# VH-VL binders against Rho GTPase-activating protein gacX (gacX): the designs that were tried, part 2

Target 1, 188 residues: Rho GTPase-activating protein gacX (gacX), of Dictyostelium discoideum (Social amoeba) (q54j98r51to238)
Amino acid sequence: STVEEVNIPLFLHNGFKYIIQHGLGIEGIFRIAGTKDKVKQLQMQLDKGENIDYDASKVDPVDLADLMKIYFRELPDCLLQSDQYDHFISLLTLDRLGQIQKLRELVSSLRPENREMLKQLIWFLGRIAVNSTTNKMSEENLGLVWGPNLLWKGGKAVSTTDMMELMAGAGKIKLIVTLLIEEQEHVF
Short names: E, the ipSAE of ESMFold2; O, the ipSAE of OpenDDE; V2, 0.75 times the mean of E and O plus 0.25 times the DockQ between their complexes.

## First folded at step 1 (VH-VL)

Design m1 (framework fv_modakafusp)
Fold by ESMFold2-Fast, scan of step 1:
Structure m1 (fold): chain C 188 residues (1-188), chain A 118 residues (1-118), chain B 107 residues (1-107)
Amino acid sequence: as target 1 above (188 residues)
Amino acid sequence: EVQLVQSGAEVKKPGATVKISCKVSGYTFTDYYMNWVQQAPGKGLEWMGWVDPEDGYTDVAEKFQGRVTITADTSTDTAYMELSSLRSEDTAVYYCATEYYDSGMDVWGQGTTVTVSS
Amino acid sequence: DIQMTQSPSSLSASVGDRVTITCKASQSISSYVDWYQQKPGKAPKLLIYAASSLQSGVPSRFSGSGSGTDFTFTISSLQPEDIATYYCQQSYSTPLTFGGGTKVEIK
């Protein structure tokens, strides 16, 4: 077996644990908005290269959840890679077994850093979804909320055609992230 | 030194209520869920529920819903499990347990024996 | 609820033997399985967490493996002090659920 040591940011690693310990029962976690001022304060700490220290801080899980979405949305390129956008969208034309197979192929082709970060994020989202009877965040709800933060086409040009295409793509992106969460044992 | 110390053994009649305490020391009480686990004589372990001491959020297994109340008092670093409408099948050892080292339920109380008899 | 099916329910082995216990989840739980040892009259003790991670202070003869739905717990060389009941437990989702337990005795 090949051992690839790929680190994700400490704030994400610790944040996933924190939300699992404190946020699994919060109705609408990731859907409801955090306190903008507190989220901005946490974001400023990260921007300065400081790590969020959970030992002394009473971080609101909702604020942290919002920060996580912002973090992924503000990456220089989306986690699933904009150069893979069309490939991810096109897998939805396949039956479910074909979707899983193609998804495994696409995930395996991601940069190692992105693949490891995605793996840990999707595991974490799966933990949230399993408590959906309490928190009301199913795999599909999480796919809807997280989709736009994980996959976008990119580019400067925005036309009426592009905007309509982006709107049509939003539902497909939701399904892709939903599939990642539901089938993660067959994908990673 | 991390410790969970539970209240002493109880003998109750059917229909009564029992309240068991679990006093925490050696770690920050509000940082981890406190679990409650039931073990009937000669039987296996059964999860009852947990509380988040920071905000009082609880999740209780369906078998115990309506009869179990799990609470936490952060001023005394003490968790409580209250079981009402006691039946003979509630005779068991009850444990509190937490995930202090971020690895499963790695710190357990010593257990509290509850006997329900007429 | 996630069902944890543990086998065997009991076993008898000699000192020095390799002992294997299995646990099957009713759905995929990734690596979120913990293994506990319980001696008569005592609280359970965590031995393995996250399917394969050895808890600090636990002897290296204990190990765990598996992912998804199928998990294995192994004692590589059974010692007299290992007489106990062993339980798997999933930590993937509430309600947290335990396997039925495996009673390990020395013949």
Scores: ipSAE 0.000, ipTM 0.448, lowest interface PAE 17.3, mean pLDDT 84

Design m10 (framework fv_modakafusp)
Fold by ESMFold2-Fast, scan of step 1:
Structure m10 (fold): chain C 188 residues (1-188), chain A 123 residues (1-123), chain B 107 residues (1-107)
Amino acid sequence: as target 1 above (188 residues)
Amino acid sequence: EVQLVQSGAEVKKPGATVKISCKVSGYTFTDYYMNWVQQAPGKGLEWMGWIDPEDGYTDVAEKFQGRVTITADTSTDTAYMELSSLRSEDTAVYYCARESGYDFWSEPYFDYWGQGTTVTVSS
Amino acid sequence: DIQMTQSPSSLSASVGDRVTITCKASQGISSYVDWYQQKPGKAPKLLIYAASTLQSGVPSRFSGSGSGTDFTFTISSLQPEDIATYYCQQLNSYPLTFGGGTKVEIK
């Protein structure tokens, strides 16, 4: 869809808003597990094309946080693009300024729809991180939790097998996502 | 370093209640779900239910609904499974098992198990 | 509930043999299948998770494969210490369910 080339999905847009309004102070947001049955129910509603009124339904922000991670994990290819995996990993050999410059180059080379979605997601994660004294989710903690959902080698990670291969390189991927959050003003 | 240590064996009469503990150490108790599994003598593993120690939310398998109560005490890092109205068919080894991952969709598996608690129900 | 049908229920093999155990889910469960080893009087031990990922410290002779509804667990060269009952488990949705188990014995 052409419209999707310039906009992020409505449920993500509304979800970011909901978590900012209700979830910024939750200790361990994105780290602590939601309720499997509640998250599954939300996922089923979205899969059926239902509009979820998060406020009216009193959705637990932790459940919505898990759903967001699931959404990115279930994309046909990871948001940072599997064809860029080696390029992202290799930037870690550079000094900080070189890392920022290369990261900006790689982000600029992403498909426009991926770049826009990444920009909005990283902005949102930055909003979480600035409240880390309360929620305990620093840029590094968010990088650790989100890394496996944003970058993997090979094709679509339709199963935990692909995610676990990504976890084998978790330290490097964590640093890349941490860098995206910390340096977003210089990257986007 | 991660350990799950369960309470000792119990012998109960039919109709009694048993409460088994699972004390954890070496990790943040509230960051992981705790599951309970029953194994009757010579039989397979049967999932009973789970708890999120952070908020106390529980879900139990239909077979055990109404008889099983799962709780967690965050001050002592201990999970409990209480089984009431005991029958001879409840004679089994009961295990607690930690569910791994940062969220339940991220690589769920039971990475650490308690040693088991034998419960014998006899007249 | 998702039913996990495990086969065979028991088998006897010689040291060095290749042993294969299968699990069939009553509905699609992606790769959310774990495999456990249980020796007499002991708690189950995780061997494989996410259908094919070997748990740290587990010997490489153990492997898993499959996705969707059909899953396979293999011991490439059976050793005496592998005498145990093996269980599959689906973790795709609650209630979590285990296969019936496969008792592996040396002949």
Scores: ipSAE 0.000, ipTM 0.444, lowest interface PAE 16.0, mean pLDDT 84

Design m11 (framework fv_modakafusp)
Fold by ESMFold2-Fast, scan of step 1:
Structure m11 (fold): chain C 188 residues (1-188), chain A 124 residues (1-124), chain B 107 residues (1-107)
Amino acid sequence: as target 1 above (188 residues)
Amino acid sequence: EVQLVQSGAEVKKPGATVKISCKVSGYTFTSYYMNWVQQAPGKGLEWMGWVDPSDGETDVAEKFQGRVTITADTSTDTAYMELSSLRSEDTAVYYCAREGSYYDLWSDSAFDIWGQGTTVTVSS
Amino acid sequence: DIQMTQSPSSLSASVGDRVTITCKASQSISSYVDWYQQKPGKAPKLLIYAASSLQSGVPSRFSGSGSGTDFTFTISSLQPEDIATYYCQQSYSTPLTFGGGTKVEIK
């Protein structure tokens, strides 16, 4: 849950710190798979409301990385808000300066809790990308793996049409998240 | 229709260099990793490496390091695999394969679409 | 490197038979196992991803199961068009590695 003095869930705050301390040099971090049973164990501890001490538990950073992606994917609505989907996608028709201006506008229009969580997540992903010569996770790589976890159209029914739309939007969503990471000093 | 179309068969001398192309159509080239796989005659599949077409980042298997260069040209939606210092044991079919799935977090690393293969014969 | 040990290397069965192929990883790879079919002179085709998920357009007679280190691929009722070599692959970490393959033939 969210706690006072930390504007995002404590496990995310502590998770970002843990991965920065132990995971920056791991090739394919966020791309390579964690151990499914270990990730499920961590997820169950979070579901119980436990505050996990990652250092004391010697948590594998790769398992934590998977848990973090699952957390965002399982939110009731995506972090970038499904009601903003078309607005995010449409900014790609603009030139770079227009994209930055529109992106700043859209981010400013997000709910305060979503905006703060996004700001901290994107900062964290930027820290991963700075080590891309070692970990092979550039801004574009992170955009690819994180995109589907941060932005979707929403809704409960999954149809053939919804699947086709998801496939068509995948590349655009990647570009949106890549832009957030690359231009974060101008967006937040 | 998603397609990966590879360049034609090559016959090379030992010590030569070969460059194979993989032209894609029907999807956004920069949204998927492109992998390269070697298959020697009568043998199994062996992973060589991948490229991220969005930024040119690559990862190459240790066996091929120093001899393999994998690149992507986004202006022509074409991936390339160049193998130098050819030996007789490099005689094989080489495949490009797209990595991707939209079904869940656990499935995004499968090779869902493959090129038809390029036969490279190294003979004196 | 993660070694993928596939068994058997070859098998012969009759049309309508249940065919089972196994794959063992040298370390835990969660559910990151994919299964491919390769017919003579053709490129491999993805059948199963994430150990148990059926690829779109693939007949329901193909299935996969397992997690961790032990994985199974099954053809519930072998058809003549299923004559091929089948490969498992771990997609858990680089270098990506394939099993040795299982050649399936009709008696």
Scores: ipSAE 0.000, ipTM 0.460, lowest interface PAE 13.7, mean pLDDT 84

Design m12 (framework fv_modakafusp)
Fold by ESMFold2-Fast, scan of step 1:
Structure m12 (fold): chain C 188 residues (1-188), chain A 119 residues (1-119), chain B 107 residues (1-107)
Amino acid sequence: as target 1 above (188 residues)
Amino acid sequence: EVQLVQSGAEVKKPGATVKISCKVSGYTFTDYYMNWVQQAPGKGLEWMGWVDPEDGYTDVAEKFQGRVTITADTSTDTAYMELSSLRSEDTAVYYCARWDEYSGYFDYWGQGTTVTVSS
Amino acid sequence: DIQMTQSPSSLSASVGDRVTITCKASQGISNYVDWYQQKPGKAPKLLIYAASNLQSGVPSRFSGSGSGTDFTFTISSLQPEDIATYYCQQYYSLPWTFGGGTKVEIK
């Protein structure tokens, strides 16, 4: 039987499959740090346009998990788009149904390539969360570790007021990503 | 030696379904993605989709969704592309092509299968 | 979808001439571009991968360069056997997309 996929960068597509095959049982997957030198080697392969060698004997799932977070963190603009930051944060003032409706609206307004990449990433994170009894990574835990890599306010903070405002958003970003994972059937 | 051998030419009427095969040899079938590429007469190359023979996962280009089914049979090392609800615009040469995901390129191609859709 | 705009659509040159073909991506794709040669009635053949790497067995007169959105493919000294259509292809993101092709003919 055949399963359909949505278009995303090949290393992410293959990386999601690799983590699902080899990483679902790893306690703290995405929370625990990879080996700096090995993660850097994988990052250099991507920078050179080389594909990652997804051999279980060569690639530690924890290193790959770290690389994935770095990939999203280092995008020129965050996946959820910095111009949508205030809109995402403000939906938390609504009740659950209102949150879902507004989230669907905001996701639909993203650039098509960002929306498709987000859809596949959130599906993947949901697969991790289903195994939370074993890996200890619930929707909330994934929201916490992934949030900062997916949504940030645009611009450089240059004052203590700016810094305090950015920090106040951290807990809300966690809730937004948690909501995306929990309600993905109603959002995408 | 690596070989991708496709089934022979097909002539179909509008509304029919065509199923093309791509039999491989000389390598481990499950190690590479198998892709299908359409080329209309005198036109360029258009990617249709791929299958991962190891797990059966596929991705199909938006233009062909709902009409294309791509499958792989690991017992015979053969990939298939089935195109339904044929239209005259589907008249083309169809290629299977092996994708090396670690290197990021098509290294081997089938010889092509000509499909003609005419009333 | 990432669109690959290839130019020119066709060209005619003499044996020994330098031929340059360009591809422009609709968004940044790093160096995730391959170049293929297709001779009449034949399947495509890989020449260049990851923007600038020459495939084993391919003559050194073929080269590629570029990153981000702008890519170039060059034949430094055109030979009779180089009569073909050349295609760029991005593999940054599915679906894979090809340029429209450049038909290279000799006068």
Scores: ipSAE 0.000, ipTM 0.455, lowest interface PAE 16.2, mean pLDDT 85

Design m2 (framework fv_modakafusp)
Fold by ESMFold2-Fast, scan of step 1:
Structure m2 (fold): chain C 188 residues (1-188), chain A 118 residues (1-118), chain B 107 residues (1-107)
Amino acid sequence: as target 1 above (188 residues)
Amino acid sequence: EVQLVQSGAEVKKPGATVKISCKVSGYTFTDYYMNWVQQAPGKGLEWMGWVDPEDGETDVAEKFQGRVTITADTSTDTAYMELSSLRSEDTAVYYCARSRWYDAFDIWGQGTTVTVSS
Amino acid sequence: DIQMTQSPSSLSASVGDRVTITCKASQSISSYVDWYQQKPGKAPKLLIYAASSLQSGVPSRFSGSGSGTDFTFTISSLQPEDIATYYCQQYYSTPLTFGGGTKVEIK
C-alpha cells in the first residue's frame, strides 16, 4: 500500500518537544490557564510566521500549553472534522471492542494531514498522562480539557452558540478523546 | 525514495577522533530528529543521542557526554557524529536513524564500522 | 533510565512454529514500544511501532501486544527468512533504551 508523507506544523512539533522537556511535572498542565498577555504575545508571533525559540524566550510551559489548545480551537474546521461529528458521537453506543474498531475506521477516513496531526497529538497526550501521578492529568482529564478543542458540530467553534453546543456534548467528546489516548495502539 | 547514506569504514588509533556522516535524501531534513546508535561486535543496540536539524539542539546519553558531538548541516542535508578520545571498546558499527519526538526509527543508515586498534 | 529486559536471550525453533518474545520495562511506558528485526550484517528494520501497529510492508505473521510494563512480540509461523535478532525499544523518555535482543535460529 501507498503511504503519504505528511508534516505537522513546526509550531506543534517544537511545542510538543518543549512541553516534554519542561512541562511533564507541572500539576494541572493544560487544565490551568496561562498568563493572558504572554499567551497573546506568543500567538502574535505565530500569526506573523516567526520561528519561536521557546528556550531562548524562557517560555512558561503553561503559556505554551494554553496556546496549543487555542491553536486547535481556532482551526477553520476541527481536527476530527465536523463532517464526522455524528459518527464519532454514535460510536459510544457500541461495546469497547466495537468502539475501537469504529474509531480506527473513522480515523482512517480523516484527511491525511488531519490524521497525522491527530496521531502526533494523541501520542503527546499519552506522554502527559503517564506522568499523571505528578501532573494530575489522567487520560480522562486530558479528554475533558482537549475534547472541545478537537471536535465540534459544524464550522468554527469560536461563537457562543457553538460553545453551548460543545458543552452539551462535553461528556461524550471527553470519552472519545479518552478512548483515543487509551487505545491509540489499536487505532493508529 | 527516502535514504540515509553513511560514510565509509574507519580504522583509528587509540586517542584519535572519528567523524561519521549521514547524508539524507527523499524527505525534508529538518522535519525529523537524527539519532545515532552504537552496536559493539556481538552486542546489542545502544542509543547515543539525537540532533534536531532545524535548530541544532542535541540530547546525548550520559555515557557519551564529553566525548560525542552530534551536528547537522542543513546546507548539505548531512548529519555528523564525532567521537573523540577513542578507546578499543569504541570498536563498533554506528548507525544513523531518523525519528519524530522520540518515536519509531523508521529509516536507518547502512552503518559505519569503526575499528580502534593499537 | 528506563531498563528494557528482553527474554529469552536466544531461541531455536522449527519452520512453522509460533515464536514469542517478551519485553519488560522497569516502569510504566504506556504503549511507547517499537520492535526491530536485525539480520546479520544489516541495519535494523522497524516491524512494529506503538506496541501493536504493523509497519507498512511487513508480513502479517508479525504482531505485538501489551501496555504499561509488559510487552510481547509474536511470529505466528516462523519462516527461514525470519532468522535474525529482534529488539524492543522504548521511546517514552530519553535516554532511548533497547532491550538486550533475542536471537532467533532455526533447528
Scores: ipSAE 0.006, ipTM 0.466, lowest interface PAE 13.7, mean pLDDT 85

Design m3 (framework fv_modakafusp; at its last look DockQ between E and O 0.39; V2 from the best seeds 0.00; counts 0 for: pae O 7.2 > 2)
Fold by ESMFold2, look of step 2:
Structure m3 (fold): chain C 188 residues (1-188), chain A 119 residues (1-119), chain B 107 residues (1-107)
Amino acid sequence: as target 1 above (188 residues)
Amino acid sequence: EVQLVQSGAEVKKPGATVKISCKVSGYTFTDYYMNWVQQAPGKGLEWMGWVDPSDGETDVAEKFQGRVTITADTSTDTAYMELSSLRSEDTAVYYCAREGYSDWYFDLWGQGTTVTVSS
Amino acid sequence: DIQMTQSPSSLSASVGDRVTITCKASQDISNYVDWYQQKPGKAPKLLIYAASNLQSGVPSRFSGSGSGTDFTFTISSLQPEDIATYYCQQYYNLPYTFGGGTKVEIK
């Protein structure tokens, strides 16, 4: 995708808006699976540099949700930056106020493009969470689903990630993403 | 070492069921699709279907509908393909092959499992 | 379903010869074609992806080209270890389909 004045890929910018318009009421959005062929066709459009008109194509919000998760999983390095993994995990040893302060510091130290993308993503996830009575995607459920897509210990291409450590850390990463959503006004 | 290790050769009678395993090591099982490919003796390659180990989503080629079940067990990092109601024309080598979520080519294959269906 | 018509079905060539194999898709599939090598008794091995990209560790004598419906695979200088059957595969849409294969032999 192209980069514009929005500071995030156009497909994400338009995708957030589309899901807010059509997907907030979908039970299990981001948790339930899309259709592989449909997601693949969207991926192919992005690979060619095409702008996706979600309304004209009548894209299923569940397929778009999968597209978004795949995009973050396939980044050369994770959005929260893999060299910061231990710093993020360690904030969980602090009390709530210390967690928020440390999280603000870690977010401020991210590369500017990653920080801006994170801010917009977390705002968007907050919009889903306020509708959790309908869609069943609380901050905690979103933290569980998004954690693996946002933070891992190794790089994608050369990752020799300790699988046992990654499994043990999944619950911790869930808590960090949950905290980002819950406390975004104090973090960003 | 990154590899896919399949279960051993099977000899079956018509009407029986075979279940082939594909054990993953050296990479994160839930980060890739797993596909199954059939190759009859002296013939080309034919795609059978796939599974996504991360959520269990799966699909099977029309030719195999009703007889093939493709599954993944994330507790053992093992994918399975089960073929029921075996016929003599099911005699083949069966391969598992991984596929990326954004790189849809098969960059890693199992060694193959020979299934012979005979009386 | 997308059909992949591969030609020739077999060929014999001398060491050092240039070898060309073609695949034709039944519809426009952009560049979503892979090429696999299968040596006797072995699993297939990916050589070329996205029509023209050489997989890591594959010798530079192998190449691919094409877009749309017509694709070619070339071995610029055939070596004894290149005895194999070669398959094209489309991955544009499910079901994934393979060409019929080309057996390459050395005289």
Scores: ipSAE 0.244, ipTM 0.716, lowest interface PAE 4.9, mean pLDDT 90
Fold by OpenDDE, look of step 2:
Structure m3 (fold): chain C 188 residues (1-188), chain A 119 residues (1-119), chain B 107 residues (1-107)
Amino acid sequence: as target 1 above (188 residues)
Amino acid sequence: EVQLVQSGAEVKKPGATVKISCKVSGYTFTDYYMNWVQQAPGKGLEWMGWVDPSDGETDVAEKFQGRVTITADTSTDTAYMELSSLRSEDTAVYYCAREGYSDWYFDLWGQGTTVTVSS
Amino acid sequence: DIQMTQSPSSLSASVGDRVTITCKASQDISNYVDWYQQKPGKAPKLLIYAASNLQSGVPSRFSGSGSGTDFTFTISSLQPEDIATYYCQQYYNLPYTFGGGTKVEIK
């Protein structure tokens, strides 16, 4: 898949392209923190429906990366849909082939807008991972960073009072997102 | 109870430094920006700056740049505002106010701290 | 910086009167305006956010409207407990800026 089809928010479409062009070689992209005032300004522009002028603004890919994580984290519901949380977790008890089949099933059952957004995001993350030798962001590292931003049970993970469950859940979510990135050609 | 509790009134000489605190209770400190607002006697509200307690990054209004330092201590759930080179014009009530990462309004305020600068 | 011109600076009205306060922004700021109430000796209190949304727990006699550059805050029926100074605030761009305030008194 490619980001040529604009069936997702324009911010993500343009953002994916921009980071691939200017941020692909940045060590720790999506892991290192951006500049909060810059990120906040970008967020304000998006919320106002304004287009980001990447060339004129000299947008830092790291700031844009943070903004992307914030976007998904602040969705009313997680991208993978909180009502599917237990189904996603359950796939970890299956063998590799079973996991792929289950993921294909779960992804196909997502709301169309979520499925398309997920497809584009996972494609994008796969592209980032191709340069993991340079940017140090493997599929696993990307799964670790993006997991909590894509799947949570009920409320957001930060609202969970049981630290043990939170930690256990985080590890499992990492594995699921990692698998999505690694096996995206068989899932989508 | 969700509240912001600020430190007590301060009396300082010109040229001195004042540091006031804002202690958070009833919510997760790192889930909100903490803003500081100045109000001179009989005057309006003026935004000074904010801190993100999650990583300590700040933004300060140009008027106060070079004299104001805003910090956050996550171990004590306390935000600080330090103002140096005090002038008589700095005599005011200072407020801390929380701001959500996506809800960009000040829905919770401290009780205010009075700072008096006099020779 | 974005300037917020608030008017009037003060007003006096009778109980039950309709009170209107205006803020004009120096540029188009969409609906990125909040309104606060400050009673003497107290901290400001949020009443309206995003130009027209009533904050939880705030009486329905308070309202806000406007978009772009012109914003209006209204008290449909002024009550004695509404004696306060009211402020508009923009959060379209940093730095955040407030209007000059409107002191509301009862005749």
Scores: ipSAE 0.018, ipTM 0.593, lowest interface PAE 7.2, mean pLDDT 91
Fold by ESMFold2-Fast, scan of step 1:
Structure m3 (fold): chain C 188 residues (1-188), chain A 119 residues (1-119), chain B 107 residues (1-107)
Amino acid sequence: as target 1 above (188 residues)
Amino acid sequence: EVQLVQSGAEVKKPGATVKISCKVSGYTFTDYYMNWVQQAPGKGLEWMGWVDPSDGETDVAEKFQGRVTITADTSTDTAYMELSSLRSEDTAVYYCAREGYSDWYFDLWGQGTTVTVSS
Amino acid sequence: DIQMTQSPSSLSASVGDRVTITCKASQDISNYVDWYQQKPGKAPKLLIYAASNLQSGVPSRFSGSGSGTDFTFTISSLQPEDIATYYCQQYYNLPYTFGGGTKVEIK
């Protein structure tokens, strides 16, 4: 057979497939917490350059789901790029069609590697949302849990003032990610 | 101000139980693990265990299993370490130390709580 | 459990001297080593994380290196305020384990 070229981190590529195979029916996937020791063990494997052993008897999909969120949260800069924060937030003042058009423009302006990773992640989240009758994770629920991991203002908030500002932005970020999932066929 | 403030020194009899608190301020309690570290007089550091305040999950080092209970109260942003069946060799300074979910180092420590176990 | 063997147990050096402390893991732990400074009567303070990364606010005279089983911590020019005990710690596997410590004193 042909050798597949992976243009995003291998662990994400394989992890998306693993969650689709073993995690689609889990109620609260990405919302419920995994076991932190197991998540840490998986992260240690990743950091060591080891392949995660995607054996259903060894990897709990919920633990892998937490690792994925942590991976995006700990990128040097957020996937949607902190320099685009105000542009993403401001699109919410437009009507639905305007929001879709502006999202397409902003996504097209992202670095190619960020754009490709985002495209594959959003496709994957859409696959989760299609099974929301079973797993209870709608596009909006996924936007809520994933939003803070994909878009933030430059730097992380640590003061009371920064925390309040971050919390105020969270609702808008949720809507942005929800829109990306819902309208992905018109955005990518 | 980001800090961990521990409860005051304790003097206990052998066989007693001690419960030490670690009050968090200046950051979101549920965004970090809380670890506990023991240091006997003139000795080095020994890890005891941890708690995840977000879900109450804990892990305790084998040496302390059955005698140590680590808990977190999110309503008061306070972590606790309870050590039962105290022995003279439990005389030590006990530290709480926070650890990030992806940044696995202890970047912030409590000031320490001295526990003396004597007859 | 992973054992961390730290050497020397103590040393005395003059202000301005280069001080080197070593830490050896009982198995390959990649770069999963942190270094802490503990001044008398105080809580430990993180200086170096992931073998070689300087913690924010820590003076540049402190550095770390190594991977696998052998790790080195260096103070390039010892200052009076550096009088302390220094500990390595592995976080490659639970339980976390510390080295025995190195007490640094000025001659």
Scores: ipSAE 0.006, ipTM 0.505, lowest interface PAE 11.4, mean pLDDT 86
ESMFold2 (binder alone), look of step 2: mean pLDDT 93; pTM 0.944

